Miniprotein binders against Hydroxyethylthiazole kinase (thiM). Designs and how they scored, part 2

Target 1, 273 residues: Hydroxyethylthiazole kinase (thiM), of Natranaerobius thermophilus (b2a1a8)
Amino acid sequence: MSTFNSNFKLGTYLTQVRQENPLVHAITNYVTMNDCANITLAAGASPAMCESRDEVSDFVPLAKALYINIGTINQEHKDSIYLAAEKASELEIPIVLDPVGAVAIKSRLDLVKDLLTNYNVSCIKGNNAEIKCLAGRKGHGKGMDSLDLGEDIQMVNSELSEKYNTMVLATGKTDLITKGNITVKVSNGTPLLGRITGSGCMLGILISAFIGASDNDWEAGIAATVSMGVVGEMAEESISSSTDLGSFRVKIFDHMAALTSKELQERGNVSEL

## First folded at step 2 (miniprotein)

Design c2 (from h3c with Y45W)
Fold by ESMFold2-Fast, scan of step 2:
Order: C-alpha cells, then structure tokens, then sequence
Structure c2 (fold): chain B 273 residues (1-273), chain A 83 residues (1-83)
C-alpha cells in the first residue's frame, strides 16, 4: 500500500453501507436495471428503480443517493432526470451521474453537460472515451478511444473535476478517480468485467450506495470502486474457465454479499498519482 | 425523403462494419468488446430514431451527425485491432 492509503480504512465504508442500509434512488437503463438492483442489495443497500415523471419528485426525499444513468432515454426519462436532479440538489442528496452513450450521441452529451452545469453532482463515472468527450477532447479520432492512456486521462479528470466541482471516475484497465488535483489509481479488477454487460453500471450504483452511507464522498467513492474491483477478482478466482461468463456474473453478486471489511482492506490496491 | 434513404443506407453500411469487427474481435480484448457493445447500442438507438423520423418527427440532421460520430468510433475500433 502507498502512504496515501495507510490512513484510509476502506473496510469502514463497506461497514457503513451495511449498517445504514441506504436507499438508492436509481433512474437507469433497462438493459442493466436488474443487475444494478441486485448489486445494490448484495452490498447491503436498498435500490429503488423509480422513473415515473409523476413520482420522482416525491421519491427523491426518501433516498440517500440518486443514481442517474442515461443509457435509456426518451422525453419522459429526460423529464424525470431533471425533476429528480433538481430535487436532489435542493435537499443536498448526492447525485452520481453515468454518461452512458455521451461519446457519439450529441443529445446525451448535451444532457450530461446541462446536468453538470445546473445541479450539484457528487460524482461522474464514465469510461475513458465518455470522460474525454465531456472535457471537449472529442474530435475526428480524438476522444473516441476508450482505452486507458494514463497521463491523458489524469489531466482530463482534473479539468472536469475543477470545472464542475465534482469527483470524476474514469474506468479502464485501471480506474482513475480525481477530486480537484488529487488523483487516485485503483488497480483492482479483472479484464472479465469488460466481458459482461453492465459492470460499469453496477459500479455507478455501488458508488451511489457508498456515498449515500457516508459523509465523506471522496473516500466512499474510492471504497466503492475498490469493492467492485476486488469482487471482480474474487469472482474470477471462483470460476473454472475465463469463458464461464455466466458463472462469473453470478459470483460477482455472491462475493459482494460475502465481502468483509478485512478482505476489502487487505486486497485494496490504491495509490495516489 | 431522399435524405432518410441516404441515412438508411449509411446505417446498413455501419451495421456491416460492426458485424465484421465482431468476428475479428479477440476474446482477450475486453475493453474492445465493451466498446463494440457500446457502438451496437448506439446503432440500434439510431435505427429507432430513424423510424420515428419517417413518421413525421424528423431530427434528420441530428441523426446524420450521430451516424457520422458512430462511423468515427468504428474506425477507431478498427485501428485498435490492427495494433
């Protein structure tokens, strides 16, 4: 472990999720909705998939965190997102924003930028291409590469973090999480997470659960990211072959539910850049 | 609408390229597979948007811009596979 990590107790954040059982309000896509609900339950939080325009404003006050994933979008979802974000900002309920599809779809990029400009977003979680696109790095060939390029992503994260006063998580081969000029590298995980649908969305709602149970958004967000990576490693260790993707997915939920504070602390691989 | 027919042809071309990428993709390249799935989701969304445009809800210019962006993304995936 690095000196940065020596005073950071990852396990206490997992314990807080289980003790507080935070209600996470999620407006998310129907491709990954079931997995998002189940990973939230496995971690010890309570998911609520309330998306109706007529209901979201009444539901937000009951929640400890709001997760917004724009992967399925129509006019009603847009209306619900704006209403929920406004109410969450008014009540200081943390918002985690997952800009799915913002790279190639201008209307989604515009929606994400509008949300970041007008509301208090606690965390943006996206892949490298989505994060670069938000920072204006998108062009012909530029910002379309979703692979982790290291130094480039750190700079982009810092730029977005300062611009929107938010925590930025760029997912890749390693995950980079930034708040202002402080960037942390999370080296837990497995390539198998990229071979199933929804691992990024599961991470987004996990971040929401951890932040919702804590007064320290920064450390809670890091702990959630490490938890997903550690659980991915454990799931890979539990399957007979890397082609057992269905078993791998099942083992993610099993290991998240069984993960201990001690295991998270021992397996966490976090360094400050 | 000739514009809509042009966009339909573009969609078919990009779908063909994505199918070729799917066949070429290595089992040990999870980031590329994730990006390919993302590209396929964008393509399916664009197909739905294009059908709506045919029925008198035409944001044809936006659809065209998004198709051009998807083509750029597909080109990047093809370049990544060469390395």
Amino acid sequence: as target 1 above (273 residues)
Amino acid sequence: DPKIEELEQKVKELESKLNELDKRLQGDNPELKKQLRFAKRILEWLKRALELAKEGDPEVDEIEMQLEALEELIDELEKSLKE
Scores: ipSAE 0.000, ipTM 0.099, lowest interface PAE 20.5, mean pLDDT 79

Design d2 (from h3d with F9W W16F)
Fold by ESMFold2-Fast, scan of step 2:
Structure d2 (fold): chain B 273 residues (1-273), chain A 83 residues (1-83)
Amino acid sequence: as target 1 above (273 residues)
Amino acid sequence: SELERQLKWAERLIKFLERALELAKKGDPELEKLKQKIDELKSRIEELKQELEGDNPELDEELQKLLEEILKLSYELEKAKSE
């Protein structure tokens, strides 16, 4: 059993998204673009999937948050990312960075490190392997047991958070989110989220929407992470079989749109480590 | 007013969509259809502004539907440009 801190109110952040209707500028890949737009709309925010080099600088000032997913990279996409990140940093618009493929491809790792070094990134979200690579920490290798992996990720999150002055979310069986020396564990979710494409991208843009609507990036980021997990649980409860992946995907959007602040508060399962 | 804030935000989104169409390639039948939809949404914004002067208990619902349609159109425009 775990619960949020008595002074932390998850439902408040969902209410802020719907009251503020933040415009989220997203630079992402074609495969997940539709789902990212739809989850943003379902949450009560406004997506804009503007990637053109000629348009991003004009669009960023209209946005409350910038979501960068490096899943597809060509020179034009890279140019747009740098132009958007520069403008967002200049205007203090929060940036959420998703380092897709950084483990496998050195040029992607270099790009992410360059972005973190040169721009003010509010949150970096990746899986355990991506986060370890970004932190530069030398571990005992990829074949570690679950206990060693858990301890390693908490320390890696803290080191990366301090190095780049950013909030770090490492996704896994449970999600660990760290700001400085404070780490919380989010235990909401379902394995079915790993059985559809785009759930990680949907989480990233959702974090962007919540952060864009709030002055408290830390709590808003946690609330977004819990919201995705809770919605996943509700979607699983709504299908007849674990093989109903199409229905499961559809129900994610339905439940995100229907989710109440009360439901989010009651179903949230988080603990401070 | 919260309604006035959201209405001004809708106006800024429409202005962005108009600018995005100006930058997009001309003569595409799909883009011409999107231009027509933008003009329809601009007209609905003006109608809602007029309703602010009078009594309309459904104004909130009409504005939310308008915002949802504008946001969907924004996505459709970006998708059309990427195809």
Scores: ipSAE 0.000, ipTM 0.200, lowest interface PAE 15.2, mean pLDDT 79

Design e11b (from e11 with W68F F75W)
Fold by ESMFold2-Fast, scan of step 2:
Structure e11b (fold): chain B 273 residues (1-273), chain A 83 residues (1-83)
Amino acid sequence: as target 1 above (273 residues)
Amino acid sequence: SPEVKLIEDLLESLEEAIEYLEKELKGDNPELKQKLDELKERIESLKEKLDEAKEGDPELRKILRELFKLLIEIWKLLEELES
């Protein structure tokens, strides 16, 4: 009896994305920008990659969600991030923050901490090392070898969630999503997602789309995470060999576009811890 | 004002892109010509809706969503011309 009742509602959130067609404002890294735009379109949302500091403040009010990925960053990009986050926070537009590279680069860690302290962030999505680094478990420009990877990530998620009043998603073999002291485990997915570039960034913008279409950030964020995992499973089922990585990537977009509310509800594997 | 101005700027950019595509159209391609005509009709429809909308109107966000769909379709057409 640890199955979270969101399994019943998961399909409703996918339906809401397609009915609402939310505009997602994304400030993301150049390497994954195209894949982020395409997964957003495949889900039924509209991506907008507006990064100019002269335009972001005027653009944010038109969006239903703001996705921030700090994977590639310069001073102009930092200025745009701060301006966009400030405007989104003022207007209560949900912000999804992806702290890419925060473990390795102190200036990125400082930026993420500033954003979390000064603005209203709805969701932080990172891998276990990034999440532990944000909680102060070593890091500050050191590699993953300097982190205690054996520590309970559920407790770390809860600490960050309570400190910053945000939802925390730690990605791994299974994904853990925490809000306050409530943690949900998502067991959908495939190791093949780790063998292509950009799957983490695609998840981040997908979470933004789902949250942007809903008045329930918590359940929408869970539904987006399950959707990415289910689509990964379907893409794997559609290829002849685990070495067909190009076909696997193509099938992610195909299955995201074709995914039905019923399929999402039936395939979703979610439990409360 | 900021919402309306952004929509106006996007509409202008989309019209310029379609004008460029029409100018650079080489050979007889009825499918591409039909696509361009459909895009022009959608832009005119959005202009009419914008004229009726006021600041803060939820309709402005629907107009903006449709404009970004149009922008992506036009980018794909530009890519087809380059190949």
Scores: ipSAE 0.000, ipTM 0.165, lowest interface PAE 19.0, mean pLDDT 79

Design e2 (from h3e with W68F F75W)
Fold by ESMFold2-Fast, scan of step 2:
Structure e2 (fold): chain B 273 residues (1-273), chain A 83 residues (1-83)
Amino acid sequence: as target 1 above (273 residues)
Amino acid sequence: SPEVKEIEYSLKLLEELIKQLEKELKGDNPELKQKLDELKERIESLKEKLDEAKEGDPELLKIARELFKLLREIWRLQKELES
């Protein structure tokens, strides 16, 4: 076990999700909406996929966390996102933001930057390219690009975390979670998670459920990230072939529902950098 | 160690960034020049601490954390100049 894991009670946060059954309000993409709802239920939380412009402001006060995923966006969803983020910030309901496609599409990058600038976002979860893009590294210009400082994802995470007063999760072969100048590395997971759609979105809503059930956003976010990785490993162990991707997906939900606090504590592979 | 060399490299890059910012400032802002001078002093202090550190030294983590703080302050100054 890592030095961090020997003292950190990961299992406590899973227990809190199941005890509190937090309502997670999700405005998410159509491709992964069903998987996001099901992983939330499997973890012991309650999903609500309310995205109507006329209803989101009234719905947000009922939720313990707001998950925003911009993977499929039209004008109504954009309006709903702004309205929900405004209400959540006003009520201090944690917001988890998943900037899907921000690298490739300028209007999405602009939306994400607007949300981070104007609202209280508790966590940004993206892949390394999305996180670097948000920090301005690829388009930053003469200073940081010429110096290559922005290529260090730990440093990029810290800069973004300080700029927006938010927790930053950069997903990759290992996941790096940063709050201020503290970065934690999560080494749980399997390459098979990259071979199905929706695993990143499932992680985002799981983070929302965990922080929604806890007063400690930082540790809850880490516990959610470890939980997804551990469940991925367990699902891989449960299939006969690496090509059994359908069975793998099914086993993710089964193992999330069955995961015990003891298993999470024992299998967690976490270190402070 | 590789960690010591990485911190050393990052400090060198921060020095170059400060030199670039000094050139862009023209010298018509004494307040901002003072902030850049303070940042240069902090970089020199970290270099001295790094010279005394060796592989596996717990002080390397403290040096890295201060390096991140310096990077964030320099980034904020750069954004102030660009806005």
Scores: ipSAE 0.000, ipTM 0.085, lowest interface PAE 22.6, mean pLDDT 80

Design e7b (from e7 with F6W W13F)
Fold by ESMFold2-Fast, scan of step 2:
Structure e7b (fold): chain B 273 residues (1-273), chain A 83 residues (1-83)
Amino acid sequence: as target 1 above (273 residues)
Amino acid sequence: SPEVKWIERLLKFLERAIKLLEKELKGDNPELKQKLDELKERIESLKEKLDEAKEGDPELQEILEELLELSYEIEELQKELES
């Protein structure tokens, strides 16, 4: 990579997570809560899965990052999200936002837009459909959305990054991370990550841990994304068959805990677009 | 600025759409050619307005609204040519 300082040392960020042991406050969905806690512990960080309306404002000041995943939401969770985001913004604690279900459910899209408008969000992480929906590309029955020009997720990422002054990570076959006009492609990973529940949520909280341990949100976010991809590749290499999904899931946690800075640096496959 | 960059990307997409319509033209159709020329002039006018605008200007909203209207007109012309 000849531009964007893409020759930074990825392994340094993993070392920083383990040295700092950042407390990550997570408000997340019940389906993947246990896996999110465990991947955080495996990476060398400490999860706090506090969602109580009465307690979140007291917990946020102890945390190094706030992870918000809207996958399971009721009125109490919504109240807790607003209270936590308000306190995090006040204290300049980085917020990582995962807009789960924003494509299918308008009330979730409205919540995400409200959070992005009113609070300082450091990173938005979503799949291609979620990211496009936030940019207003899905749900328009005419105009640009109907033109046969193709979809450019890199452009969508840049628009959202500039509009909300945030880093945007669009997950897909290739993960694209954008800050302003700079886009980085992470080519690490395996299709098997899409065949287990919660890999996206695990990536979101992992980004939160890396950002929470670093003064450089951009590079830390990239390092977290590469780490998840590398660990997925290592887990795939450790199973006998692509149908060994249970073993694959277990090996993700094993390899995340065992991953060395040297391995992350050597296996990282990152390029700019 | 974020708004200006987003509008620039929209203009680029509409310019590409017009070029595709020009390639689809079969034989002499003066009415359709006139419409395409008018759309091209409107895009060039918007590009000039955008060059003079800065972040926060009320003109950016007006430029965006006209771009969205142009995109609808271009889409309708694409459908007519495909038929």
Scores: ipSAE 0.000, ipTM 0.149, lowest interface PAE 19.2, mean pLDDT 79

Design f4 (from f2 with W53F F55W)
Fold by ESMFold2-Fast, scan of step 2:
Structure f4 (fold): chain B 273 residues (1-273), chain A 95 residues (1-95)
Amino acid sequence: as target 1 above (273 residues)
Amino acid sequence: SKVLVYLTVKGDSPEDLERAVKEVLEIAKKLAEKHGAKVRVRVRVDGNEILIFIWIEGLSPEQAEEIAKKIEELAKKLAEELGLEVEVTIQITEE
């Protein structure tokens, strides 16, 4: 594969989101639902939080991307997730899957594995622990399912990407995005993103918006990840104290709405591993 | 030169299997770093077996032989110290 040109490409994907205004269908958690809707609007996309079992199949065809976040799962959500994923796969609408809580809860891990096996998932986004858990390296079980093999997250990403034919984003101090044997490191961000609830969920829906506006899922996913990191940095620069977490959260939305393609290109810190 | 390692570790103790895999990955990374070589690893879990594939490239013939010997020594150590079934196959190829 060719080397990724981050400075040239990143700004284009933000422009595409704003030009296309993609409708993002989200089945997401109640804790961060409002912030997910607002970050989507700030980026220039349109969120729709349609989650009813009786409505999701009719709604999916209207959307450009489907975001699935299992953070607050109940039986109706589970039914809606399967119905939406099946319809999205039939129509080749990209699916972004966020395996929230899969480390702690086996039934969530089983749900995520089932979705990955049966449907066309474009991107899995999780933290390092969630991604390792999906690969069988970290878990809640006994025996082989609970082993921490000490592998670099890059190796784990590649295994999952090949197994499920999907992009894998592992978030951490730096974010690693893998497609097959190619891994890109995103070094944008701030520890303050870990000190508010929902930054990971906002990243997931943001990836969905960027992928939904583009024919290039790989570069769009990278651009979304860089965008979240860059606005986090800008928000940190805009507050008087690192204890101003409420102001920090507000500034994330302000900076996402104001972010220019030029700023994204100039501030992007991306390298191919 | 390139070194390709196929390593199978089998046992009924998850703790011993975890230790064995960690030691193999650590030595592979250490040896690659020592020689400025590139390393790729793939690990597969199959029941009570762990299969490890290691590719190391950018080596001289002497460096490739050194790495092969050290991995063989590690495999013997793991079998003896942890009571695991360890099988190792190493191939050295010219560029």
Scores: ipSAE 0.000, ipTM 0.291, lowest interface PAE 13.4, mean pLDDT 83

## First folded at step 5 (miniprotein)

Design b9y (from b9x with K64A K71A)
Amino acid sequence: SPELEEILLELFELLMEIWELRRELKGDNPELKEKLRELRKRILELLKRLLEAKEGDPSVEELAKEIDQLAKELDELKQEVES
ESMFold2 (binder alone), alone request of step 5: mean pLDDT 76; pTM 0.690

Design s1 (from x4 with E11A E18A)
Amino acid sequence: SELEKKLDEAAQKIDELASKLEEAKKGDPELEEILLEVFELLMEIWELRRELKGDNPELKEKLRELRKRILELLKRLLEAKSE
ESMFold2 (binder alone), alone request of step 5: mean pLDDT 75; pTM 0.679

Design s13 (from x4 with L17F)
Amino acid sequence: SELEKKLDEAEQKIDEFESKLEEAKKGDPELEEILLEVFELLMEIWELRRELKGDNPELKEKLRELRKRILELLKRLLEAKSE
ESMFold2 (binder alone), alone request of step 5: mean pLDDT 75; pTM 0.694

Design s14 (from x4 with I14F)
Amino acid sequence: SELEKKLDEAEQKFDELESKLEEAKKGDPELEEILLEVFELLMEIWELRRELKGDNPELKEKLRELRKRILELLKRLLEAKSE
ESMFold2 (binder alone), alone request of step 5: mean pLDDT 75; pTM 0.682

Design s17 (from s1 with D55V N56S)
Amino acid sequence: SELEKKLDEAAQKIDELASKLEEAKKGDPELEEILLEVFELLMEIWELRRELKGVSPELKEKLRELRKRILELLKRLLEAKSE
ESMFold2 (binder alone), alone request of step 5: mean pLDDT 75; pTM 0.672

Design s21 (from s20 with E37A E44A)
Amino acid sequence: SELEELLKKAKELIEEAKKLLEEAKKGDPELEEILLAVFELLMAIWELRRELKGDNPELKEKLRELRKRILELLKRLLEAKSE
ESMFold2 (binder alone), alone request of step 5: mean pLDDT 62; pTM 0.426

Design s3 (from x4 with A10L E18A)
Amino acid sequence: SELEKKLDELEQKIDELASKLEEAKKGDPELEEILLEVFELLMEIWELRRELKGDNPELKEKLRELRKRILELLKRLLEAKSE
ESMFold2 (binder alone), alone request of step 5: mean pLDDT 76; pTM 0.696

Design s4 (from x4 with D55V N56S)
Amino acid sequence: SELEKKLDEAEQKIDELESKLEEAKKGDPELEEILLEVFELLMEIWELRRELKGVSPELKEKLRELRKRILELLKRLLEAKSE
ESMFold2 (binder alone), alone request of step 5: mean pLDDT 76; pTM 0.704

Design s5 (from x4 with G54E D55G)
Amino acid sequence: SELEKKLDEAEQKIDELESKLEEAKKGDPELEEILLEVFELLMEIWELRRELKEGNPELKEKLRELRKRILELLKRLLEAKSE
ESMFold2 (binder alone), alone request of step 5: mean pLDDT 75; pTM 0.687

## First folded at step 6 (miniprotein)

Design A1 (from y7 with L50R)
Fold by ESMFold2-Fast, scan of step 6:
Structure A1 (fold): chain B 273 residues (1-273), chain A 83 residues (1-83)
Amino acid sequence: as target 1 above (273 residues)
Amino acid sequence: SELEKKLDEAEQKIDELESKLEEAKKGDPELEEILLEVFYLMMEIWELRRELKGDNPELKEKLRELRKRIIELLKRLLEAKSE
């Protein structure tokens, strides 16, 4: 047995994705659309990029998970997001929300808060700045810049998780995933993931695929996060130089497709805080 | 003109995929290959939608028709793969 084994049977969730081949409905930014589709296929799931206002309500019932990424948003996308989220909530189809740009753009922050308040979001995945921004306000109507509050990310995750009844993933040098008062630290990954476009968006849709194949959102979300990190490590090991970023990107897809349940279980570096 | 050619090519691909689905048996491994082609074609159709500039209601309606057909094809494929 490996010393990197977690308390969760991580490999089981990868097996479920490949056995179930879940359809993931994605409303995503057009910059990373192809990478999101390809990582989903590499994992063993099926991506469906349906964003039209006239079609999303009919499409959502076919899916096992809904991925919402607000990185490139216009009015039609906003309308489609609300229609899809409403339908998914009605049918209890898990929603994964990626609040790209919420720190920089007030209207995006407002959209994310509105979605979290009105719909059943299973997981919100953001970087530390995005997650802290979402949690920067407390009762009495007093707002604070969450980055200046001095609160650590674990406490921020727990506050958001309890407020919105959602799983919260804060990505960074290590990833923290929280549900209620339970927080797990994922130490897999490589800085090279930060040197290519779209790795965060690929993680978001990958979480959607894993959650869509399982009745256990919590463990499936952890397994997806570990999978992305492990695949990043394998891709780094497969290149000759840290400047081979194009090869690194290609190897992410190759290793995701080749990843075994045994490798995921043995290489997973997960600790409960 | 070039966009019209790409839309015609997409329509032909939908026709081909619909024909393949009609010939495939339920549970056939061929269904998985057809499903992948459908997803790639959906991505192509999305890109064509982004190339559409200005007010051209005829091309917009053609694109809308192709999207409806490919979504219906996807529904039929998912039903053929299920029990």
Scores: ipSAE 0.040, ipTM 0.478, lowest interface PAE 7.9, mean pLDDT 82

Design A11 (from y7 with M43Y)
Fold by ESMFold2-Fast, scan of step 6:
Structure A11 (fold): chain B 273 residues (1-273), chain A 83 residues (1-83)
Amino acid sequence: as target 1 above (273 residues)
Amino acid sequence: SELEKKLDEAEQKIDELESKLEEAKKGDPELEEILLEVFYLMYEIWELRLELKGDNPELKEKLRELRKRIIELLKRLLEAKSE
């Protein structure tokens, strides 16, 4: 097992979140909004779930980061997303974009591509299917995907990163984070994160908080990803059975709040590919 | 209704926080505590939007007004905490 935390201090980014207490403006889905707010508070940041089209332009300037998750989008939400992304880009406030449902729903894929083309997005975070779909490797419905064609997710990440000038985080068995031609693998985490709702959305807003507290988006984004994985491991260690999913969920928030810079530094499992 | 009571409670909390901000001095450590309460109240007010039935325009307008007030309070609070 390898780690490159000797090349940068993962724990420093957690310390920065807690010292800066960044305000994260989130336009997110109604299913996971409560969990997103609570993980943000547990990390030491401040969430604000402002999604009204009449308010978002006034709210964005107060924030250190904008988190956009399109999971439960309607027309007002879409209008708010465009207004918020425009203002954030104008003010150079980092945008973290979570393309939930882009594989299944073409209008969501079109929205995501439009946002990436017209605004400065700092990070795209999605699962492997969402990321491949965004790269044009997997359309809606049936068809041969990029894996069947011998293309791997690392190459897809690099292609998207260069095309949109953004960090790309593809979540899977291991998480791959790419900026340009540099990819790192985060090996922290547990399959139990896939057995509760909202862990992916919690990761997205957590990335927003870390990026919002730092001038180094790349390392902050990696540190956030490692933090979620480490907290997942600690939560699993704290339950008696893999069927204790309610306790597991509760322990995620407890361990995020209690996580120390030293623990993050020591438990981080990150390697450059 | 229950939602009306929650909106009234949120309005009272905004009134209290506005009063605390008026009494606080610039750079006062108390501003950190007020800021935290504002963030929790913002989340609470947002939760009320999910309880709102789309057929009640009076409650929808009240909620919109409270959201504007809490955002304005946050702006003033952040300015008071600045250098």
Scores: ipSAE 0.011, ipTM 0.439, lowest interface PAE 8.8, mean pLDDT 83

Design A12 (from y7 with M43W W46L)
Fold by ESMFold2-Fast, scan of step 6:
Structure A12 (fold): chain B 273 residues (1-273), chain A 83 residues (1-83)
Amino acid sequence: as target 1 above (273 residues)
Amino acid sequence: SELEKKLDEAEQKIDELESKLEEAKKGDPELEEILLEVFYLMWEILELRLELKGDNPELKEKLRELRKRIIELLKRLLEAKSE
């Protein structure tokens, strides 16, 4: 059974990734691209890091999903992102967008808003600050406590989801995934994921792999988020000390590759809000 | 010269992978191994592109040609895996 109480099986989506072996086209930052490639391979998908503006339009049609992470952006990356998004939207290839740095840098926020307005984005994945910034909530910020911030994120997710007709994932201590007015809370994970480089990027490309292998973007996106959290928990259980961050990182890849559909189904901690 | 040597090595790997693909049949388990090597090769080519920094137009052109061949190889490989 599903831990979501929705009668779907989370493990089925992991099985689909491994059966379909989807090609994920990623335009991402150079610092974390190796980890993104390795987590994709560990899950059973195929990563392709093609970012040249001369090549992306020819490459997109080969892919089952396009992952866009704007973490290290220059003019060539901007050109490639627009060309890739245009082609993916034309061919109905799902786009997963990670708005890294949109809070701090106006030109990145403008790029993200432009992409969401002009193209069919299947999923936006960001941390709470990035998601709030996209919804224009950054200007308030006064007198909010933790409970108010939590309610604000659910409402912000819903507003963005309805405005752009997309799934919205806000990552935090717990992850909130929203499509329309339906919000799911994923309680799997560990604070250690925040102590290594690239865990957010790994989640983004993993979502892309799951969505690329399925006709059900919503359930696939949830399953990918749960998978990353479960693997993080397993990796933490496999190390002797919370300071063994190098071993922790290695164990993420080991556990992702070894993760079974049964383990994912049993360990998933998902509830509808 | 070190960069040129790495580009020559990448070209030889492409030649080898193209030959392996021609020998492989549809649904062959070896196609998955070839696919993995193609993805690692794409990573290597991207690293070489970053090292180049835009200084040498001749090396840039060779790198562009190798990238085109890798994309063509990947296209053929995915078609062979599809059915």
Scores: ipSAE 0.019, ipTM 0.507, lowest interface PAE 8.4, mean pLDDT 82

